VH-VL binders against q9ybr6. Designs and how they scored, part 5

Target 1, 148 residues: q9ybr6
Amino acid sequence: MSGSVLDEEAEKLMDYDYLLEKLYKKVPPKSGTSEYRIPEPQIIRIGSQTVIRNFREIAQALKRDPKLVARYLQKELATAASYEEESGQLILNVKVSRKVVNQFLQLFMKTYVRCPTCGSIDTKLLRQERAYMLKCEACGAEQPVKPI

## First folded at step 15 (VH-VL)

Design w04
Fold by ESMFold2, look of step 15:
Structure w04 (fold): chain C 148 residues (1-148), chain A 120 residues (1-120), chain B 108 residues (1-108)
Amino acid sequence: as target 1 above (148 residues)
Amino acid sequence: EVQLLEPGGGLVQPGGSLRLSCEASGFTFSYYAMSWVRQAPGKGLEWVSGITGSGGYEFYADSVKDRFTISRDSSKNTLFLQMSSLRAEDTAVYYCAKDEDIAFIYFDYWGQGTLVTVSS
Amino acid sequence: SYVLTQPPSVSVAPGQTARITCEGSNIGSKDVHWYQQKPGQAPVLVVYDNSDRPSGLPERFSGSNSGNTATLTISRVEAGDEADYYCQVWDESSDHYVFGGGTKLTVL
């Protein structure tokens, strides 16, 4: 029942809490991007067209507007792309394999979603007249990215 | 019927520059991804750089990053490799390689290669 | 820094089966392609997508890929199969093509 004993325990507890708060605040949560999977594209090929049936689900996993992702694929595949809002499907006016679609979707994740500083996928893409800006909500980093 | 012709090799001094070209015919050049692959004398194949069909992505091996630049000109059906800050270890036969699609899948056609020698 | 490792050489008698391995961490999750290169010549594709054969290639060329090992198999080997063989993948992590170091096939 000594006051020095209680003071010692309080000092140790405060030191422990201080160290935890400092360490927790200085180390952002590691990104789950290494464990994060984009859903496999469900592809139907009809004539010279490719339909991605689960495109809405893919765009949701990329955390971006489906119309933005569609515009990206239109650019990278050098073809017209039409997003059907009701069905959540994307129609590409080119005959492409699942492998090609997957490769560009992974590149989209790396270019427009994942923070290059801390690896977090908790990011926002801000459109301005002159450029796109990728802002990380986890570490606060901001950088310009190539416009779509 | 696909042809890839790599003129423009030669002898350069260390620290020098050289631009390689690859003239393509027999396919729709603007659709396909393209790469440069090199092979030092008596050694294996080393991928150097690649560019998507649209030109939207360019990638480089670590050994050449910041020294080499890949580009393409679809109006001339030509792939380029701008090489700078050349070193003796860049001495190799350089091949132009055509991918089978607009992205990086595998090489279905190769050029015959051109020799680049870096020495004083 | 994804690495593909091949034996530097493989020797086989004519008419026998040659197996050329390509080792890589989790290579079974990747699509492996194989190229043949004869002296003084450009490489030529002989297997793609692990096991598929380009048009015009003999059925004697085949491939497999599982776990950490991909294998090029050449049945009923002929003297004309003597060449260097390279495995290749596209590595999505680094956005690089990667070649194995090559295997010299000798037909005795």
Scores: ipSAE 0.820, ipTM 0.924, lowest interface PAE 0.8, mean pLDDT 89
Fold by ESMFold2, look of step 16:
Structure w04 (fold): chain C 148 residues (1-148), chain A 120 residues (1-120), chain B 108 residues (1-108)
Amino acid sequence: as target 1 above (148 residues)
Amino acid sequence: EVQLLEPGGGLVQPGGSLRLSCEASGFTFSYYAMSWVRQAPGKGLEWVSGITGSGGYEFYADSVKDRFTISRDSSKNTLFLQMSSLRAEDTAVYYCAKDEDIAFIYFDYWGQGTLVTVSS
Amino acid sequence: SYVLTQPPSVSVAPGQTARITCEGSNIGSKDVHWYQQKPGQAPVLVVYDNSDRPSGLPERFSGSNSGNTATLTISRVEAGDEADYYCQVWDESSDHYVFGGGTKLTVL
């Protein structure tokens, strides 16, 4: 046998896992936490600009594309933003404190990362044109989120 | 000189509606977060609602959520509070407050306040 | 939701030091701001970021914040300091500003 018996049992196991996932999506698990922490922004303010030196690290902790997080900050801080790919730094054309940056990063976490149903940060943003859907991998909840 | 002027108070019956405005001058209105804070007669300060400078986030105290709507119009340098389904406990002096930055940090300037009375 | 507790009143003789407390769970991890309100007037900022003084305010006004207690200290109290004083924080968990209940400072 070329492994066709094993292939059938593998398909059955996939079906069993699939059905189990479908059934358990109806039960909201208690997982995820609000205690997750984003790396502290390393801020340098130069003239009328603010530089976030560890921006790539922050975006990685948020589990999102740095360009998406940069566009969010550009919108919420009402300023132009330039992401430097090689250095991983973000330059904002506004003078803002670490407190302001932290507040908007926490709001980004709550809006685009944390599942509103179970509180888990194990989520994905799914883009369909100009709309975003937040899908929770812990409890299976899905919902639209406001555009950036 | 920063100024915040709040016309628009008055007497309203329970269940009624009223729109407050706060006209700002002396600063770049479109940048700063703004809030409404109220004070019932003889009582302390209670934060009611706030809006970021960009307008991207609006927040409400639990006591007014779904009844009040904060908004801003940068072309008129004006902050608004649309109040609906008013109750006697909404009777208070309503203050317009300017935040020190585009987000919620602390209030560096306050308006003079306007009295809203909800009574039959 | 997050609660800030202040004593309802504090009485002090002229020239002495008034201390007004603001209690909150782990308030030492927050930035505390203080406002003075005289009768019939709007509040005025007197301390921000726990201990910083706004431009033009006398050095007699100072603040501290540690553990579960923030304190506004007014040294060499004058009759003109008689007012209500409120502490305030921004609470990130609820996305609300929270005020303490206020403390009436009486200068006798």
Scores: ipSAE 0.817, ipTM 0.922, lowest interface PAE 0.8, mean pLDDT 88
Fold by OpenDDE, look of step 15:
Structure w04 (fold): chain C 148 residues (1-148), chain A 120 residues (1-120), chain B 108 residues (1-108)
Amino acid sequence: as target 1 above (148 residues)
Amino acid sequence: EVQLLEPGGGLVQPGGSLRLSCEASGFTFSYYAMSWVRQAPGKGLEWVSGITGSGGYEFYADSVKDRFTISRDSSKNTLFLQMSSLRAEDTAVYYCAKDEDIAFIYFDYWGQGTLVTVSS
Amino acid sequence: SYVLTQPPSVSVAPGQTARITCEGSNIGSKDVHWYQQKPGQAPVLVVYDNSDRPSGLPERFSGSNSGNTATLTISRVEAGDEADYYCQVWDESSDHYVFGGGTKLTVL
């Protein structure tokens, strides 16, 4: 009984759906809860400035250049920032709460570190002329991200 | 005094588009995150969209994702919500809400809201 | 998605204490904020950061948050306190503001 071309296509579609379901089951749910946690920012306020004492450690956890992370915070906080290479501290020319700093650091991780495809933090940020490319070393995915 | 004015509501057909505006005054607009929160008739509050003070991040509720676009014009102290592919379930009073900070913490001021009615 | 659950209604006699709960998974680790909404009006912040009170709000309004439950407490309830009350959090996992379903407080 020569199954009609329609039956073969239906079987292929079923196989595809089954494969998709298996793939989706293997893809850990995008647990929005990144198991990867960056250190909490240690903040001290001095006058009108905010100092992140452990900024180097935070940048290391983010696997990004401290200067890049600093530029990001400058932009998002609409302030000037100065990274001290010797101390590893970041000085922000604004009074800002730990909560706000932490939120932006988390957003940095989500935007410029975490792969949106597989969730890996093993990624590289490649600078292009008008944009950055986030390249995942785990799954190979590449996506454009907003320039910092 | 902080003021948030929302003049842009109205009647629109399903599938149509509408742009809401929120004119802000009484504070440095660019230093605060802004959000849209809506309330369907007789229902609770639903966050719709938010944008950071710098405009660097935009977030959307799943219910409006890919249909709504939040934006802001710092030169005009104005928050916008471009709504497209409107549905009956989008019918609500839309509030402009000022965040306490440049990021998303809580809303310390609300506009009076503008009614958007999606109906054939 | 993160969900906040409130009782739909709470009734209290004048002069008594009203307690409005907001339940959420590990909500005690979050900062909870509360809004009051009177009929035909926009919401107004009444408690923020779990227990802080905005300037101008009566001391009768207080908040607490622990475990899986945040609570808005209104002592010496007045007729003017009759309103809908909403709890709210920022969910860092989904990057969403989340509101509770609201609680209608009726002053008997």
Scores: ipSAE 0.873, ipTM 0.939, lowest interface PAE 0.5, mean pLDDT 93
Fold by OpenDDE, look of step 16:
Structure w04 (fold): chain C 148 residues (1-148), chain A 120 residues (1-120), chain B 108 residues (1-108)
Amino acid sequence: as target 1 above (148 residues)
Amino acid sequence: EVQLLEPGGGLVQPGGSLRLSCEASGFTFSYYAMSWVRQAPGKGLEWVSGITGSGGYEFYADSVKDRFTISRDSSKNTLFLQMSSLRAEDTAVYYCAKDEDIAFIYFDYWGQGTLVTVSS
Amino acid sequence: SYVLTQPPSVSVAPGQTARITCEGSNIGSKDVHWYQQKPGQAPVLVVYDNSDRPSGLPERFSGSNSGNTATLTISRVEAGDEADYYCQVWDESSDHYVFGGGTKLTVL
């Protein structure tokens, strides 16, 4: 009777070790400084407005809804933003430099896209009532982030 | 004319707290990032903390992280630095610096600085 | 952490050209800014975005940036140019402003 319990525990331990090994194999190596770069914003200025011509492409690279990214920029730049679905452009009601736009896009990536645990960009942003949850599809980590 | 006034410096004991303020005028305060930069006696410039124009992002030097808090009040055109758990190495002239833009680019204007001395 | 290295001191005779270097890894890909600080005074921006000059600054002040070295050049140096000079960048990797250690320019 004693042999069967030990065998079951050994099987469970083997399963656990196997699961751990599989988990570790699935954990992408801590990709150092993720070489993942978003496209640089292509900006044109029209009067008092700034147009990001390749905004759709940028949003795609960020793996987020363009409207969400637009809201983010609107908030950070303290201006109105309008996303044009047909052209894929974002119109900002402010004169802003490419450097500034790029800085906020990079911050967006760091805050709302990149997993702080494993560095993966394979993440989902889940809207909760008063907060957002960043969920990593690679490592399973969940982190609360400030609402946009 | 851009003006940055930095009251609030003084003598504080180690482990103590101090709040610095910077009163800004001559520009639209909320459209520009602001930073604190300090300079220990006879030493170089060290960035301490920065906040974007909207206040959406705050950044800190490693040396002050979790001890200092930067904030701003747009209604008062005032930048703040709450300092806690102060150490002797925090002794410095603290400068309020205006960024050229709403994000972190470079400092186009500086205050005259306020001296913070941490000593027993 | 990103590091900027400056020589601690540079000496130049009046009327000559002073060159102050700022070294950093791939600094040529960054925008470098320079500040002048005279004794007992706050820093003043003298060069921004590698080579641009604020209004009111003499044309004697210029900047360049390539490779691993940014350079502040002061031509026809005057006694009034004696000061500490600091280079600065924004490091996007760490989200920090980084200053060089400063260079004391002495006018002989």
Scores: ipSAE 0.891, ipTM 0.949, lowest interface PAE 0.5, mean pLDDT 93

## First folded at step 16 (VH-VL)

Design x03
Fold by OpenDDE, look of step 16:
Structure x03 (fold): chain C 148 residues (1-148), chain A 120 residues (1-120), chain B 108 residues (1-108)
Amino acid sequence: as target 1 above (148 residues)
Amino acid sequence: EVQLLEPGGGLVQPGGSLRLSCEASGFTFSRYAMSWVRQAPGKGLEWVSGITGSGGYEFYADSVKDRFTISRDSSKNTLFLQMSSLRAEDTAVYYCAKDEDIAFIYFDYWGQGTLVTVSS
Amino acid sequence: SYVLTQPPSVSVAPGQTARITCEGSNIGSKDVHWYQQKPGQAPVLVVYDNSDRPSGLPERFSGSNSGNTATLTISRVEAGDEADYYCQVWDESSDHYVFGGGTKLTVL
């Protein structure tokens, strides 16, 4: 009777080790500096407004809803933002440089897209009542992030 | 005219705490990122911490991470640096610096600095 | 961490041209800014975005950036140009401002 329990525990341990090995194999090596780059924003200035012409493409590269990214920029730039669904452009009610826009987009990627655990960009944002949860599809890590 | 005034420096013992302030005038405070830069006696410039115009992002040098906290009060046009667990190596003139934009680009204006001395 | 390297000192005779270098890995892809600091004073911006000059600065001050080296050039150097000069970048990888070690310019 004692042999069966030891065998079951050994099988469970083997299964656990096997699962761990599979998990580790699925964890992409901490690719150092993720070579993943988002497109540079194409900006035109019209009066007191700044238009990001390729905003849809940028949002796609970020794997996030353009409206979400727009809200983010609105908050960080302390301005009104309007996303045009037809053209895929974002209109900011402020004069802002490409450098500034790009910096915030990069910060968006680091905060709301890139997994802090494994560096993967295959992540999802889950909206919770007072916070967002960044869930990594590659390593399974979950991290709370500031609400947008 | 842009003005940055930095009161709050002084002598503090190791392990102690100190709060620096920087009073800004002459520009729309909330539209610009702000930073603290320090300079030890006879040494070069070292960036300490920065905060975006909206306050959405705070960054810290590794040397001060988890010990210092940067914050801002837009209603008072004031930048703060809460320093804790102070060390002798934190002795420096601390400058508040105005960024050229709402994000981190370069510093177009500097305060005159305030001396912080950490000594037993 | 990203590192900027400057020579500790540069000496130049009055009327000559001073060149202060700032070396960093692929610094040519970054925007480099320069500050002047005189003894007992706060730093002052003298060049930004590699080669742009703030209003009020003399045309004698110029900047360039390519490859691994940024350069601050001061032509027709005057005694009043004697100061410490610092290069600076924003490092997006670490989200840090990075300063060079500074260069003391001596006018002989």
Scores: ipSAE 0.884, ipTM 0.946, lowest interface PAE 0.5, mean pLDDT 93
Fold by ESMFold2, look of step 17:
Formats: C-alpha cells, structure tokens, sequence
Structure x03 (fold): chain C 148 residues (1-148), chain A 120 residues (1-120), chain B 108 residues (1-108)
C-alpha cells in the first residue's frame, strides 16, 4: 500500500509538470513583434551553383509566389535563377553562402511583406501596371513598393 | 592583388560638399558589397555607409543619413561617397572597405584612407 | 542603436596572453569580427566569424563569442602586437555595421 501511495503521488507530480508545459506552449507571441523567422535555407553548393532545396517552404513562409522570390534573388545576387516546380528547389548560378541568402530574404520580408505602418505580415502584394502595391490586411495601409 | 585607392579628400568649409571616390582592382567589383568607414582624429572607427554588390540596397549611419549618398559604377570599378551639408564633426580619415561577399558580412580589404577636413 | 563596448586599454607583459573583450546585448547570437590598426595604417582583419583566422595571420590570434561577450585572445604577445583592436558586427535590425570603441593594447 505504501508503494501504491508513492506511485499515485509520482503520477500527480508528472501531471503537474505536463500541465505547466501545456500552459507555456499556449502563450501567444506579442502583438506587433517582428520575431517571425524564415526557415533556414538548406543549401548545397555544386561547382559555381547554389541550390536551395527548401525554397518552396521559404516562399510559403514569406507568403509569396516562389517565382517572385526567385526573381528578387536573381536581381540582388546578380545571377540567373531557375525555380523547379516539381522539386520546389531554386538553382542560383552563383556560389553564395547561407548568410548572404538569409540577409536578402530578411530584406525581402522587410521590403515586400511586412507592413511599414503596423509591422504585420498579413499583407498582399498587388500588381498594378508596372508598380507593386503592398496592402496590409491587418491595418488597411497601402503603399507602393519598387517592382521586382 | 586587391587594391583600393581613395583619391580626393581635402579641406572644405562647413555647409560645403565633397565627393570621394575609391578605385578598385584585383577582384570582380560587382560581386562584392562596399562600405565607407571614417575615423576622426584620435577616435575610433565609425561605419558611414554601405552598398550591396548589385547596388540594390544602400544603408547609412544615422549621423550621415540624408546628407551623404553612396553609389557605385561597375563600368569604372569605382565606389563614390557624395557628402553634402558638411559639419566639423565630419572631419575624419575616410576609408573604403571591401566586403567578402555581395552583402554585408565583414571587411577583408581596406584602402589607405583619405583625410577630409571641415573647418572655417 | 546596437552598441559594442570595449575596454579603452589593456596592458600585458611580453610572452603572456592578452584578452580583449567586446560586450554587446546577445552578442553571442551574432558573428563578431576583429580588426587590428597600427598608427597611421588602415585596419587589418585578424579574426572573422567569431573564431576564424584569415590565412597568413599568426595562429596566436583567436576568438570566442558567447552570451554577451566576445573575446579576442592573443597568445605569446609580442611588441609588434601593440595596436588598437576593434570588434565589429552587422546588426540586421538596423541594417548597420557597428564597431566597438576600440582597445589599445600595450605590451610592457
């Protein structure tokens, strides 16, 4: 009986720790925090080329068409870029580090995704003639951004 | 051999303007970000401005924003700094610095520096 | 905005080890680079990416970075190591390079 009492108290202690972990998982991030993280690029360098294996996932995290993000990287890295639809991979005709790719992806987020008024990433990029308009769905702000 | 040569510099009055240039050789200019770093007499290093290899992004320290303009001309392998509305606190040796990649990582090469003096 | 703080000076006897600190909020999450500058000369890179050494530099130069402190370590210090040393990061929040204020190393 002594053993039964001990086991029951151990289970109650485990339940308490389990409940605490659940509560910590449900704490929402602060509103207006810019702590959104883009998935780390999975990079393979082959000769003079760089392959980003998880590019589709990265574009999804940026909430933008992979072909648009590829065109941006082609411009900023001054190289040809080829997006392969079936694999979701991006091939860059330049040898470039993960750090450099990450810098430009963060700049893409700041320039073409995050609302400059309220900081929300709940935005749309609308093409209007030869210009792009960034429209925030959270605060309603709209402004032009440079075309890619 | 990588070389960065900063001709120019000189004496200018407060409120005046001056354009610095940095001629690069020994590497593919358009593949690397470039920066200007200054050092006032007896003081430490202060980053002034930087530009990506493609020229797509230009950044400025708060102390010079809206007064200085960085630019590059890949046909001449030349980095520029247009300085306007100059103040006495802009007196410094100005270095051009080559980044190790097309974006901002660290400086692997520096020029010799050129002195800019702003005084009445 | 982002600030790197270095001691203004460090003194060390020849043959001993010099340690130059660079303090910054969460600097351990950043890549820290170190430059040596002798009087009248341009700076020269001596450590990059926290702990990597440029080719051709003495292996006596090394670095570490964790928490709020990055450290440049110079083993078996020589008179020729007397110089100013600067730490540097790229701060992505501001899109600025930031230098520490510099540390004068004196070899006594």
Amino acid sequence: as target 1 above (148 residues)
Amino acid sequence: EVQLLEPGGGLVQPGGSLRLSCEASGFTFSRYAMSWVRQAPGKGLEWVSGITGSGGYEFYADSVKDRFTISRDSSKNTLFLQMSSLRAEDTAVYYCAKDEDIAFIYFDYWGQGTLVTVSS
Amino acid sequence: SYVLTQPPSVSVAPGQTARITCEGSNIGSKDVHWYQQKPGQAPVLVVYDNSDRPSGLPERFSGSNSGNTATLTISRVEAGDEADYYCQVWDESSDHYVFGGGTKLTVL
Scores: ipSAE 0.834, ipTM 0.922, lowest interface PAE 0.7, mean pLDDT 88

